# Ledger of designs, part 20: VHH binders against f1rd40r3617to3795

Target 1, 179 residues: f1rd40r3617to3795
Amino acid sequence: FNISVQSGYEAISQELCVVTCLKDLTSVVDIKTSSRPAMIGSLTDGSTETFWESGDEDKNKTKSITISCVKGINASYVSVHVDNSRDIGNKVTSMIFLCGKAVEDLCRIKQIDLDSRHMGWVTSELPGGDHHVIKIELKGPENTLRVRQVKVLGWKEGESIKIAGQISASVAQQKNCEA
Below, E stands for the ipSAE of ESMFold2; O stands for the ipSAE of OpenDDE; V2 stands for 0.75 times the mean of E and O plus 0.25 times the DockQ between their complexes.

## First folded at step 11 (VHH; framework vhh_8emy_2)

Design k5 (at its last look DockQ between E and O 0.01; V2 from the best seeds 0.00; counts 0 for: pae E 14.5 > 2, placed apart)
Fold by OpenDDE, look of step 11:
Structure k5 (fold): chain B 179 residues (1-179), chain A 124 residues (1-124)
Amino acid sequence: as target 1 above (179 residues)
Amino acid sequence: QVQLQESGGGLVQPGSSLRLSCAASGFTFDDYAMHWVRQAPGKGPEWVSSISGSGGYTEYATSVKGRFSISRDNPSKTLYLQMNSLRPEDSAVYYCAAERYWGDSLTPSEYDYRGQGTQVTVSS
């Protein structure tokens, strides 16, 4: 009787996944406010210690921040930072996100009510495509309101934003079970 | 259930003072701007005064500026209107109203909530 030992190995199949890496596009977009444009710099300076505060011009109007993307810039997300806990007399309790090709033709994409003590980022996903204008309408119970930061995430045309990753066998199995 | 209940109205002589109160319930009081509106017989609603949610900002109609004072106590959910130097033309039903967003309403009739009103009559 000849006993032969045969060793075998199993090849582990790994699924390649594509991860999209978005960039901060805040520095390459144009930002306008419904009042006190001189304070716009505070929205993009990277500090939540500074802020844009609406002026008397907007005391009986909806306040707004308008973001315009230049050609070749594709915004995927817009984030707004507010601190109602600190800005007691300047609270933001409503945010409406609108987007479109032109300021005159915007569509509402998200509406959020904020807690009177909300502190942090509020983010809206953007539908993509040829929507290069984003408007955030802001309301609150005060004559004026404050916004601390605005951030735009997306990608530039011509740049690769996809990186290849490997999915573990366990994750692959989970996906198969969910399918 | 949202409720605004005005009180403090009455019949007074010209030059006298009156203090109106409005008790609020059923909503987060300090998240709303509050307003006083009045309506005299045969006239439309007239805005009288507004106060922001925190109470840090107030506005007055020209007709009452310097004579009326709006204030609020958020812990007790009460709105006040101190009326001094009352005139016959101040006679009206006074309504307390709540507005969720400052300046969102174009007219007093568009406020989110309103009370039943309290009658103020100034007459010699």
Scores: ipSAE 0.845, ipTM 0.921, lowest interface PAE 0.4, mean pLDDT 91
Fold by ESMFold2, look of step 11:
Structure k5 (fold): chain B 179 residues (1-179), chain A 124 residues (1-124)
Amino acid sequence: as target 1 above (179 residues)
Amino acid sequence: QVQLQESGGGLVQPGSSLRLSCAASGFTFDDYAMHWVRQAPGKGPEWVSSISGSGGYTEYATSVKGRFSISRDNPSKTLYLQMNSLRPEDSAVYYCAAERYWGDSLTPSEYDYRGQGTQVTVSS
């Protein structure tokens, strides 16, 4: 019995709602840097006390962090943590966020200029759709620069929580998803 | 409103030393890489030396390495070039320049700001 066809789109049964929470997807994306790949772990260890510092491979060039998502991963936000107040010899004063299906097909989505005393997260919302690659281009007045963390927030295709009006059991352990 | 003012040039004999200064105003000095560029009559601009925003990293053209020393004093917003063992081929107008992003410019003509220069003449 296909009642949905006659009543329009999205008519399946009684009150069905799909709750999709943004999750930290950083551990399931591939991260590359323009230099010093051995330091990539400092970007994803959950600590703002460690850092990736650019090196010889991108000397005198634009530095970058490239994030690749496998099929089924839908990134909604990307965040970058820098601390120019501590990293006075490695400041980041420009970030350009790019997104696309492949590294050769990227579009600029945001450019941010940072104060020389900036301390904290810089976040870009990602456009909807099938965007598999995120690139962050970094510049500053120093020969090298530091980034202390990256974070990707989004959702995995096929992960949802069905809530049929009132549900007693499962949602107690799912409450953290509301953040 | 941006101003870069060089001083300290002059006429000297070979083997002498000079110290050039560049006073900066109208921008956040610490946020810019700084450069010295020289231009002799009938020649294009020639990069001499660069220093990072914090002063922690320096580079020199091969023709001046070991003889010249670049430095900056960020509290006083002043850039310096110590020039030792001067030679006749060092004769030029020297000017300071500022660049917001290290390595953004490929040639000295692309820097964000440039002063008017100070003449250095080394007599043979």
Scores: ipSAE 0.536, ipTM 0.815, lowest interface PAE 2.0, mean pLDDT 84
ESMFold2 (binder alone), look of step 11: mean pLDDT 84; pTM 0.848
ESMFold2, look of step 12: ipSAE 0.000; ipTM 0.143
ESMFold2 (binder alone), look of step 12: mean pLDDT 84; pTM 0.848
OpenDDE, look of step 12: ipSAE 0.705; ipTM 0.857

## First folded at step 12 (VHH; framework vhh_8emy_2)

Design n1 (at its last fold request DockQ between E and O 0.86; V2 from the best seeds 0.00; counts 0 for: pae E 3.5 > 2)
Fold by ESMFold2, look of step 12:
Structure n1 (fold): chain B 179 residues (1-179), chain A 124 residues (1-124)
Amino acid sequence: as target 1 above (179 residues)
Amino acid sequence: QVQLQESGGGLVQPGSSLRLSCAASGFTFDDYAMHWVRQAPGKGPEWVSTISGSGGYTEYATSVKGRFSISRDNPSKTLYLQMNSLRPEDSAVYYCAAERYWGDSLTPSEYDYRGQGTQVTVSS
């Protein structure tokens, strides 16, 4: 039944368009890696020419990136950029996204398998809430692996209040949501 | 229909060299770490060597380090083991094996795929 599918899709599309005011929160979240923490700056510098590469601390162990949001930060999406076509000795072929209120309370929310030529962003929608721990577990056929960027999209409680107040004075559509 | 086919085994004298080959089909070869595992009669499987999917990183069991060399040719989907300075204790059936994710398996019996093996016998 196309009518049932179209109705559900249109409702979701309209809700996403109307209620979503997302901004890049990557600079205000805490990011930790399972190894080589000195390379974390390459994940957040806005460049897909730099990378974080796993190291000795997680040799023969699951590699991971952990993102912690403090109170007042509401992450809605997390995105990870991988380039297996360039990083042939450091491929990522599996990503598992986990989320919870604390490191000890994580649940899997998405698992994605990537092919050996994958290049681009891999995105997971996050459950609602104002305080999250997000973990991305990474696997591949190499002893080390590379991730080139991480991005977190969402809203900050104080900024969402200011943006909502300004909508009445400006264009009511997408532009105020992008403030 | 995954297939791993070992070849190159045989009967050799101590101190000899031998090169094993493993032809792979039915999966994307360079997406897998590859292993050599050996098993003597009445014994459990023993890990020998591992090579990463790209071939850029290798590891060896202490008993063979310095004498054996693992390599792979991804275009031809072939894994190799060069075995130098062979000893009688190297006598075993040698298997190639594949592992999708580096380091996921703790023992050789847990690898994703394994071939039928090729016999290596080192005796006078």
Scores: ipSAE 0.381, ipTM 0.748, lowest interface PAE 3.0, mean pLDDT 83
Fold by OpenDDE, fold request of step 13:
Structure n1 (fold): chain B 179 residues (1-179), chain A 124 residues (1-124)
Amino acid sequence: as target 1 above (179 residues)
Amino acid sequence: QVQLQESGGGLVQPGSSLRLSCAASGFTFDDYAMHWVRQAPGKGPEWVSTISGSGGYTEYATSVKGRFSISRDNPSKTLYLQMNSLRPEDSAVYYCAAERYWGDSLTPSEYDYRGQGTQVTVSS
């Protein structure tokens, strides 16, 4: 699991640098789904073998996952794992990422069309500022769809997010992905 | 260029059967839900049946449920409608339509693509 994240660093020597490392905030955000909330746990259990599947109540509606951040939590990236190769009857072919301060006032930040064979993570960068709600709208050619995992990366106010590493973009990227 | 071409319509007696076909081209067929819609003279369009992209899920109007069967062959990009126990009230022009996202359209007129239709007439 690799998510490309933007990180800042400062050089402390010819060999070492201080890199800003984002944290996994998935466990501290509130997640809601447009249907079958009992399956929400599958989105954050760390396994791509489990999934959330939309319910019959959303048969003719746009499906959605809503992530709410508590005060002091700053989300920088949201990533969604989909496996259309396995979920033939539950494909996701469109994702729209929205964010804002409140559910009733969201702005579109990214729209992605997915290949019918897509397997893997779809990531959206989130704008800086005062945004507490992230909504992912999902569509496909089936009456139901499946999402395997959701991941939120960011930082908590008051916590240090700086790490030491070699002066290398590749190293910095790897550390951010592993943190 | 997107194309949906219906065929298989005709004049038949009540109680008989017909099988409609719809040949699709110009788009990724299996990424779309497919629909049959019919329109009789002087009436508005009526939804008949829907099949999901994979073909794993189907729906039918109450007026045709138990008599009609929708199916698809994704490799050949063909949609079918098996119509059994036909009734005079089934007489209409039948249209094949494609919808990119299931349930995204509020009415049949909002489907992404539609064919020219094939005439079905049921009369004694």
Scores: ipSAE 0.880, ipTM 0.943, lowest interface PAE 0.4, mean pLDDT 92
ESMFold2 (binder alone), look of step 12: mean pLDDT 83; pTM 0.840
OpenDDE, look of step 12: ipSAE 0.824; ipTM 0.910
ESMFold2, fold request of step 13: ipSAE 0.028, 0.335, 0.045; ipTM 0.449, 0.718, 0.483
ESMFold2 (binder alone), fold request of step 13: mean pLDDT 84, 85, 83; pTM 0.852, 0.856, 0.838
OpenDDE, fold request of step 13: ipSAE 0.879, 0.878; ipTM 0.942, 0.942

Design n2 (at its last look DockQ between E and O 0.01; V2 from the best seeds 0.00; counts 0 for: pae E 17.4 > 2, placed apart)
Fold by ESMFold2, look of step 12:
Structure n2 (fold): chain B 179 residues (1-179), chain A 124 residues (1-124)
Amino acid sequence: as target 1 above (179 residues)
Amino acid sequence: QVQLQESGGGLVQPGSSLRLSCAASGFTFDDYAMHWVRQAPGKGPEWVSVISGSGGYTEYATSVKGRFSISRDNPSKTLYLQMNSLRPEDSAVYYCAAERYWGDSLTPSEYDYRGQGTQVTVSS
């Protein structure tokens, strides 16, 4: 029983990973911020040691990060990394995720409140259909706030099936080596 | 004053279809994006679908895309959810919710209005 259960669990977990695995699309989307656009590179450089910090342009206003996808790029998830444990004067305590085909037709898809000591990624599933624009509205208790990374996961039109098959083959090979 | 009343739930077998309705009153229905949200026992709310005030824009959660279809009839102030190919994991209380979209950012922590829900149970 125990050996069979462990084998079944590993297979189920690996198969679910293959079915749900998505590609990192962050380098092929357009990202804009409500202030300090010169710091956008800190959001996409793969480092949680750098940050985008909001500036005077949106002081006392809701801060935002806007992501635009061209046709053929299908975003499925968006993730935002914040570190309230290090950014003690620039905390993020509220995020609202919106999406739609254009900035004038955005609908809220998720709102999340963050603990004052939160460190890590906050992820929103994006609804199905052809959406072009994703917006993250951010609030915190201070005049400025910091975000350390943004990631977009999804698939390119015509490529996601091949990626899933490749991952499945790799998982099956690892399973055979262990068992 | 404001009322959202869901109906059309029930007990069905896997692979069946159901159509949910949400009757709205007490607000300008056409000005609101309408959502379906579901909640299974012991879990938090899960967003299902949205339709814009005009009905021209729709979105779906990945878990229901291709199986569910949202629509609205603005003259009758009614929102619909057609659910096809139902699965046991679709079992939940389904709520309709209203959200003002036009000309404002989404800063509120909750939907503007939410109904009391209708139970959908898909036996396994």
Scores: ipSAE 0.000, ipTM 0.110, lowest interface PAE 17.4, mean pLDDT 77
Fold by OpenDDE, look of step 12:
Structure n2 (fold): chain B 179 residues (1-179), chain A 124 residues (1-124)
Amino acid sequence: as target 1 above (179 residues)
Amino acid sequence: QVQLQESGGGLVQPGSSLRLSCAASGFTFDDYAMHWVRQAPGKGPEWVSVISGSGGYTEYATSVKGRFSISRDNPSKTLYLQMNSLRPEDSAVYYCAAERYWGDSLTPSEYDYRGQGTQVTVSS
């Protein structure tokens, strides 16, 4: 998961690079879907070969994936994998990311349109704080749509996520010049 | 520039058939569900039919079901409506409309794009 490597680090620009390493929290969050909950396992199985496909219950409605975080879990990023190139009859053309304390009180934090050829991860940063609910609203031009994976990155309270990184490039260059 | 241009309308007798076409340009055609809607004089807009982006799903208003057939050709960016067994009550201006997010439209006027329409008149 290239996304875990790219999105799971925050660097502090100092002589010594301190990196905050986020953890995959997908296994410790609760995931619900607007339809066909029996397929939720496909969203978190680590494979883009499997998928959740919306059901007839949502054929004329916005589809959604709702992620609920338990106490002590702080989600920083949520990522959704979509493959419109493979899912030609189940395309996702719109994603809206919402978050809040409760499902009844969500705020939109990101909206993105996808084209018919989109394949890959769509990521939204989360504002942090006491936001325990993340909702992804999904739309498309089809009766149904498919999502391949969902990933949640963040940190657990009480755990250190700071890792000592390598020296900055500038310091390294300076040392090389002095050698 | 987005364009939807309907054609194929005309004056026909009851029981006859017409085939409407809608030529689309200026947007990614297969990312949109396509609709036919119609409006008769003195009446509000009426939804007629929809076809999904890939063409895998179609639906029809009860009033036209079994008589009309919607289809699309994505490579040529063209939408079709085959109208059979036409009735006087089918007389209206027929509009082609595009909707990127299927299911969002609550009324026939809520589409991303719409054409200028083509007149269909069924009269003896």
Scores: ipSAE 0.238, ipTM 0.624, lowest interface PAE 1.5, mean pLDDT 88
ESMFold2 (binder alone), look of step 12: mean pLDDT 84; pTM 0.841

Design n3 (at its last look DockQ between E and O 0.71; V2 from the best seeds 0.00; counts 0 for: pae E 3.5 > 2)
Fold by OpenDDE, look of step 12:
Structure n3 (fold): chain B 179 residues (1-179), chain A 124 residues (1-124)
Amino acid sequence: as target 1 above (179 residues)
Amino acid sequence: QVQLQESGGGLVQPGSSLRLSCAASGFTFDDYAMHWVRQAPGKGPEWVSSISGSGGYTEYATSVKGRFSISRDNPSKTLYLQMNSLRPEDSAVYYCAAERYWGDELTPSEYDYRGQGTQVTVSS
């Protein structure tokens, strides 16, 4: 999972080569969809070959995926995988990311438009805090749309996420010069 | 520059047929649902028909269902409305409109783009 490698590391200090490693929290969050909840498993199965497809209930409405974090779970990033090139009759052209403490009190944190060729992950950074509710509103030019995967990265309270990183490039270069 | 240009309107007798076209340019056509809306004198805008970006899904107002047919050709970026069995009450200016997503309501004010319209008059 390429995005987890890139998004799961945050450099804390270059001097100490300490990196914060985020964890995949997708399996410990609650996921709800605006329709066809039986397909939610496809969003988290680790495969972009499967998908959630919105149902007739949402044919003329905004579709949504809602992620609820339980106590002790701190989500830092949410990523959504969409493949409009394959899902030609189920394209996603708009994603709005909302976040808050409760479903009734959400704030928009990101909006992105996608084109007909978009294939890949869309990621939003999340504000810090506990008990996050993340809602992704999805729209497209079709009566239905498809989402392939959802990923939540963050950390659990009580767990250390600081890892000693590799030596800095400068130190590596110095060692190479001394060799 | 985004353009939607309607054509094919005219004066026809009741029971006749017309085919409207809408030529689109300046945007990624297949990323948008396309709509026909009409407005008669003294009346508000009325939704007529919609077609999804891929063309795989269509909807029609009850007043035109069974008589009108919406279609699109994405390679040529053209929207069509085949109007059969025309009635006097079908007389209006017909507009094509583009929407990047299908919203809760199909009103002209919610569309991203709209053409200048073409006049359709059905009269004996």
Scores: ipSAE 0.696, ipTM 0.847, lowest interface PAE 0.6, mean pLDDT 90
Fold by ESMFold2, look of step 12:
Structure n3 (fold): chain B 179 residues (1-179), chain A 124 residues (1-124)
Amino acid sequence: as target 1 above (179 residues)
Amino acid sequence: QVQLQESGGGLVQPGSSLRLSCAASGFTFDDYAMHWVRQAPGKGPEWVSSISGSGGYTEYATSVKGRFSISRDNPSKTLYLQMNSLRPEDSAVYYCAAERYWGDELTPSEYDYRGQGTQVTVSS
């Protein structure tokens, strides 16, 4: 989500704070997959009815989705949608989230085990700052697996709001997010 | 507790067939890839065959391809190995093993669970 900043603000010395709202940044990041790059559009089309399915390029290998953020993009969360109840021959039972400034310098930040009936989003918070590379390693008991959507939430440099009163930048999110 | 119980081994002549079974309990069988591994006296463990969690995909060691057939029955939580055209070099203790992930370049020693094994002896 976004909150607009009013134009015409007069410069007054006050104790104002700035709150950055989470925004869906998925359309402005680069996404690569370990196989079947032609199916990447299914990850970002906003539909849980389409999917990316791993293929021959990563047969017998760990499958992955790699997300690269350019300078000025501050990714705060990454979310991955899987549906083991529908994708019974393509289940995802492990996700490992990695993050760093470059592909050669990734650190594991979260590991999640999923049961065979998992339906929905899996979310990892990301370290602060801009210019991230995010990698999601995916594993399961099948030779192929499916992911139905990916979202990146965060903020762009220069997108901030002013909230009147004594609200600080550390305040929690004010609206329900679609994630 | 996790249990893997192999059965069906025995002493047979070269060219014979055997069917091994592995009964599983204590974990969600359908969520695991399953493997057969064998170990001859004085040798290290040797991967034989693997089958995906759903049973839709199988792989075999070159030494057994065309002679052995892996299968699973998920409702009964049982893994099978049909061994045809047995040779003396197939003599070993056969173990079933479970791994929650397929094809991650794991060695047999890195699987999550392994059974106690069943002896197969092929000799004249």
Scores: ipSAE 0.316, ipTM 0.707, lowest interface PAE 3.5, mean pLDDT 83
ESMFold2 (binder alone), look of step 12: mean pLDDT 84; pTM 0.840

Design n4 (at its last look DockQ between E and O 0.82; V2 from the best seeds 0.00; counts 0 for: pae E 4.1 > 2)
Fold by ESMFold2, look of step 12:
Structure n4 (fold): chain B 179 residues (1-179), chain A 124 residues (1-124)
Amino acid sequence: as target 1 above (179 residues)
Amino acid sequence: QVQLQESGGGLVQPGSSLRLSCAASGFTFDDYAMHWVRQAPGKGPEWVSSISGSGGYTEYATSVKGRFSISRDNPSKTLYLQMNSLRPEDSAVYYCAAERYWGDSITPSEYDYRGQGTQVTVSS
């Protein structure tokens, strides 16, 4: 059989886009609240129509939601859904996000003030590495408050290899040239 | 500029009624719990009553329960205190005050904003 060798030079433009794929890890984290633990299911049921409402256990204390990740879970973002337009008597107008390796070693990473008519998700990026306790402190002008959903996004160690990484401005500039 | 301006005080006889008003401006009124605080000469400030940002929850000092009623009108940004069956020991300067987050303050001096006050004098 007659084999033909074809050779040529092509101008190659390589675009490498590495995308970090985050998963919803909410079902594999442990969630505790400062009051009314029987209502925690409303935070994780995938619905913004149900709610957790703070109760007598924290009436004169800061209200909080604490999320603990087991070994092998790397949380990258935490999101909290609040609807002050519906929860008129249970508004949340301040959130403080804290993160650390243990509940006694938490550092504040973000504070967000919310309008009295806020409706929607509030998201905090979490520091990289092994930060396996997340706490959200909540305040408002009412005696009690409501949160309608919590989500945790991240990745699990030991899963099949996936596309990871994020293109930065410096990396994007380096890829702007045709090779 | 935040302002709280009280009005409605005066000189009255025991057993009379007065209605105090507090006009608010310069902040989002319905985001704040509101308080009435009074201060008699030679005494420290005394908490009188509180109302939640929505108006749905109220608290009263034991000395005024059943005689005083706190209310608010969020559209007009106005806080009220209806004072009935006034006694000489109710004589004081009455201040309205605002607290962004219910329960952050332990004493009346720690509230976020306070007005200049209105004098209530019940004759002895």
Scores: ipSAE 0.278, ipTM 0.668, lowest interface PAE 4.1, mean pLDDT 82
Fold by OpenDDE, look of step 12:
Structure n4 (fold): chain B 179 residues (1-179), chain A 124 residues (1-124)
Amino acid sequence: as target 1 above (179 residues)
Amino acid sequence: QVQLQESGGGLVQPGSSLRLSCAASGFTFDDYAMHWVRQAPGKGPEWVSSISGSGGYTEYATSVKGRFSISRDNPSKTLYLQMNSLRPEDSAVYYCAAERYWGDSITPSEYDYRGQGTQVTVSS
């Protein structure tokens, strides 16, 4: 979960060494898939060894994962793990990230093409605000496709996410010069 | 430059067999679903068969199911259509087409790439 660690921190001020630490919100969001909802658990089990595989319901259609945030949850990032090297007959070659207040009113925020050998996380920053719905549209050259994991990072209202960061190298150097 | 070049068409008698080939170049072949579509004179385009990027999944039009077989060789970037038990109504120009995202194309004209076609004529 290296991406979760890296993407979960935002520097607020270099001078004050204050860092915003985002929380993993995956367990408190609602996840729906366009097909085979019984496999949704595989998207959030913390393992890239398991996967959601689209079903016949999505044959010749765009596949999708929809994430709904409850009130008080502010999603900042959404990450999707795909392994096309292992999922040869289930490759994902296109991801479109959409977000909005409702499923009926979504805006595209990111589009990315993946090659046939892509293995790893694809992350989209979310615009914030009153956006409670995130939709990931997935396409590929196969009748079906596989997604290994989904992760949502953000913050809960009323919780402080500011932590003291390490002194930057520049600040350390300055202190050394003053000593 | 993307190229799809069909071959193997010709004039044959009813009940005979033909094998069409499509040589692809200029794109990552295995990242695309491949399709055969045909156009007969005076008729609209007709979807014939499709095969997924990996080759693990195939589909056929009802009119050709059981008689035609689609296959692909990704290393050589070649698409095939084995046509058995040919009928006069199979006469058409056969086009090879590529689609990056399976299912995006509703009509044969919407594929990402298409060849120039090869003529198949079935006649007594």
Scores: ipSAE 0.665, ipTM 0.838, lowest interface PAE 0.6, mean pLDDT 90
ESMFold2 (binder alone), look of step 12: mean pLDDT 84; pTM 0.840

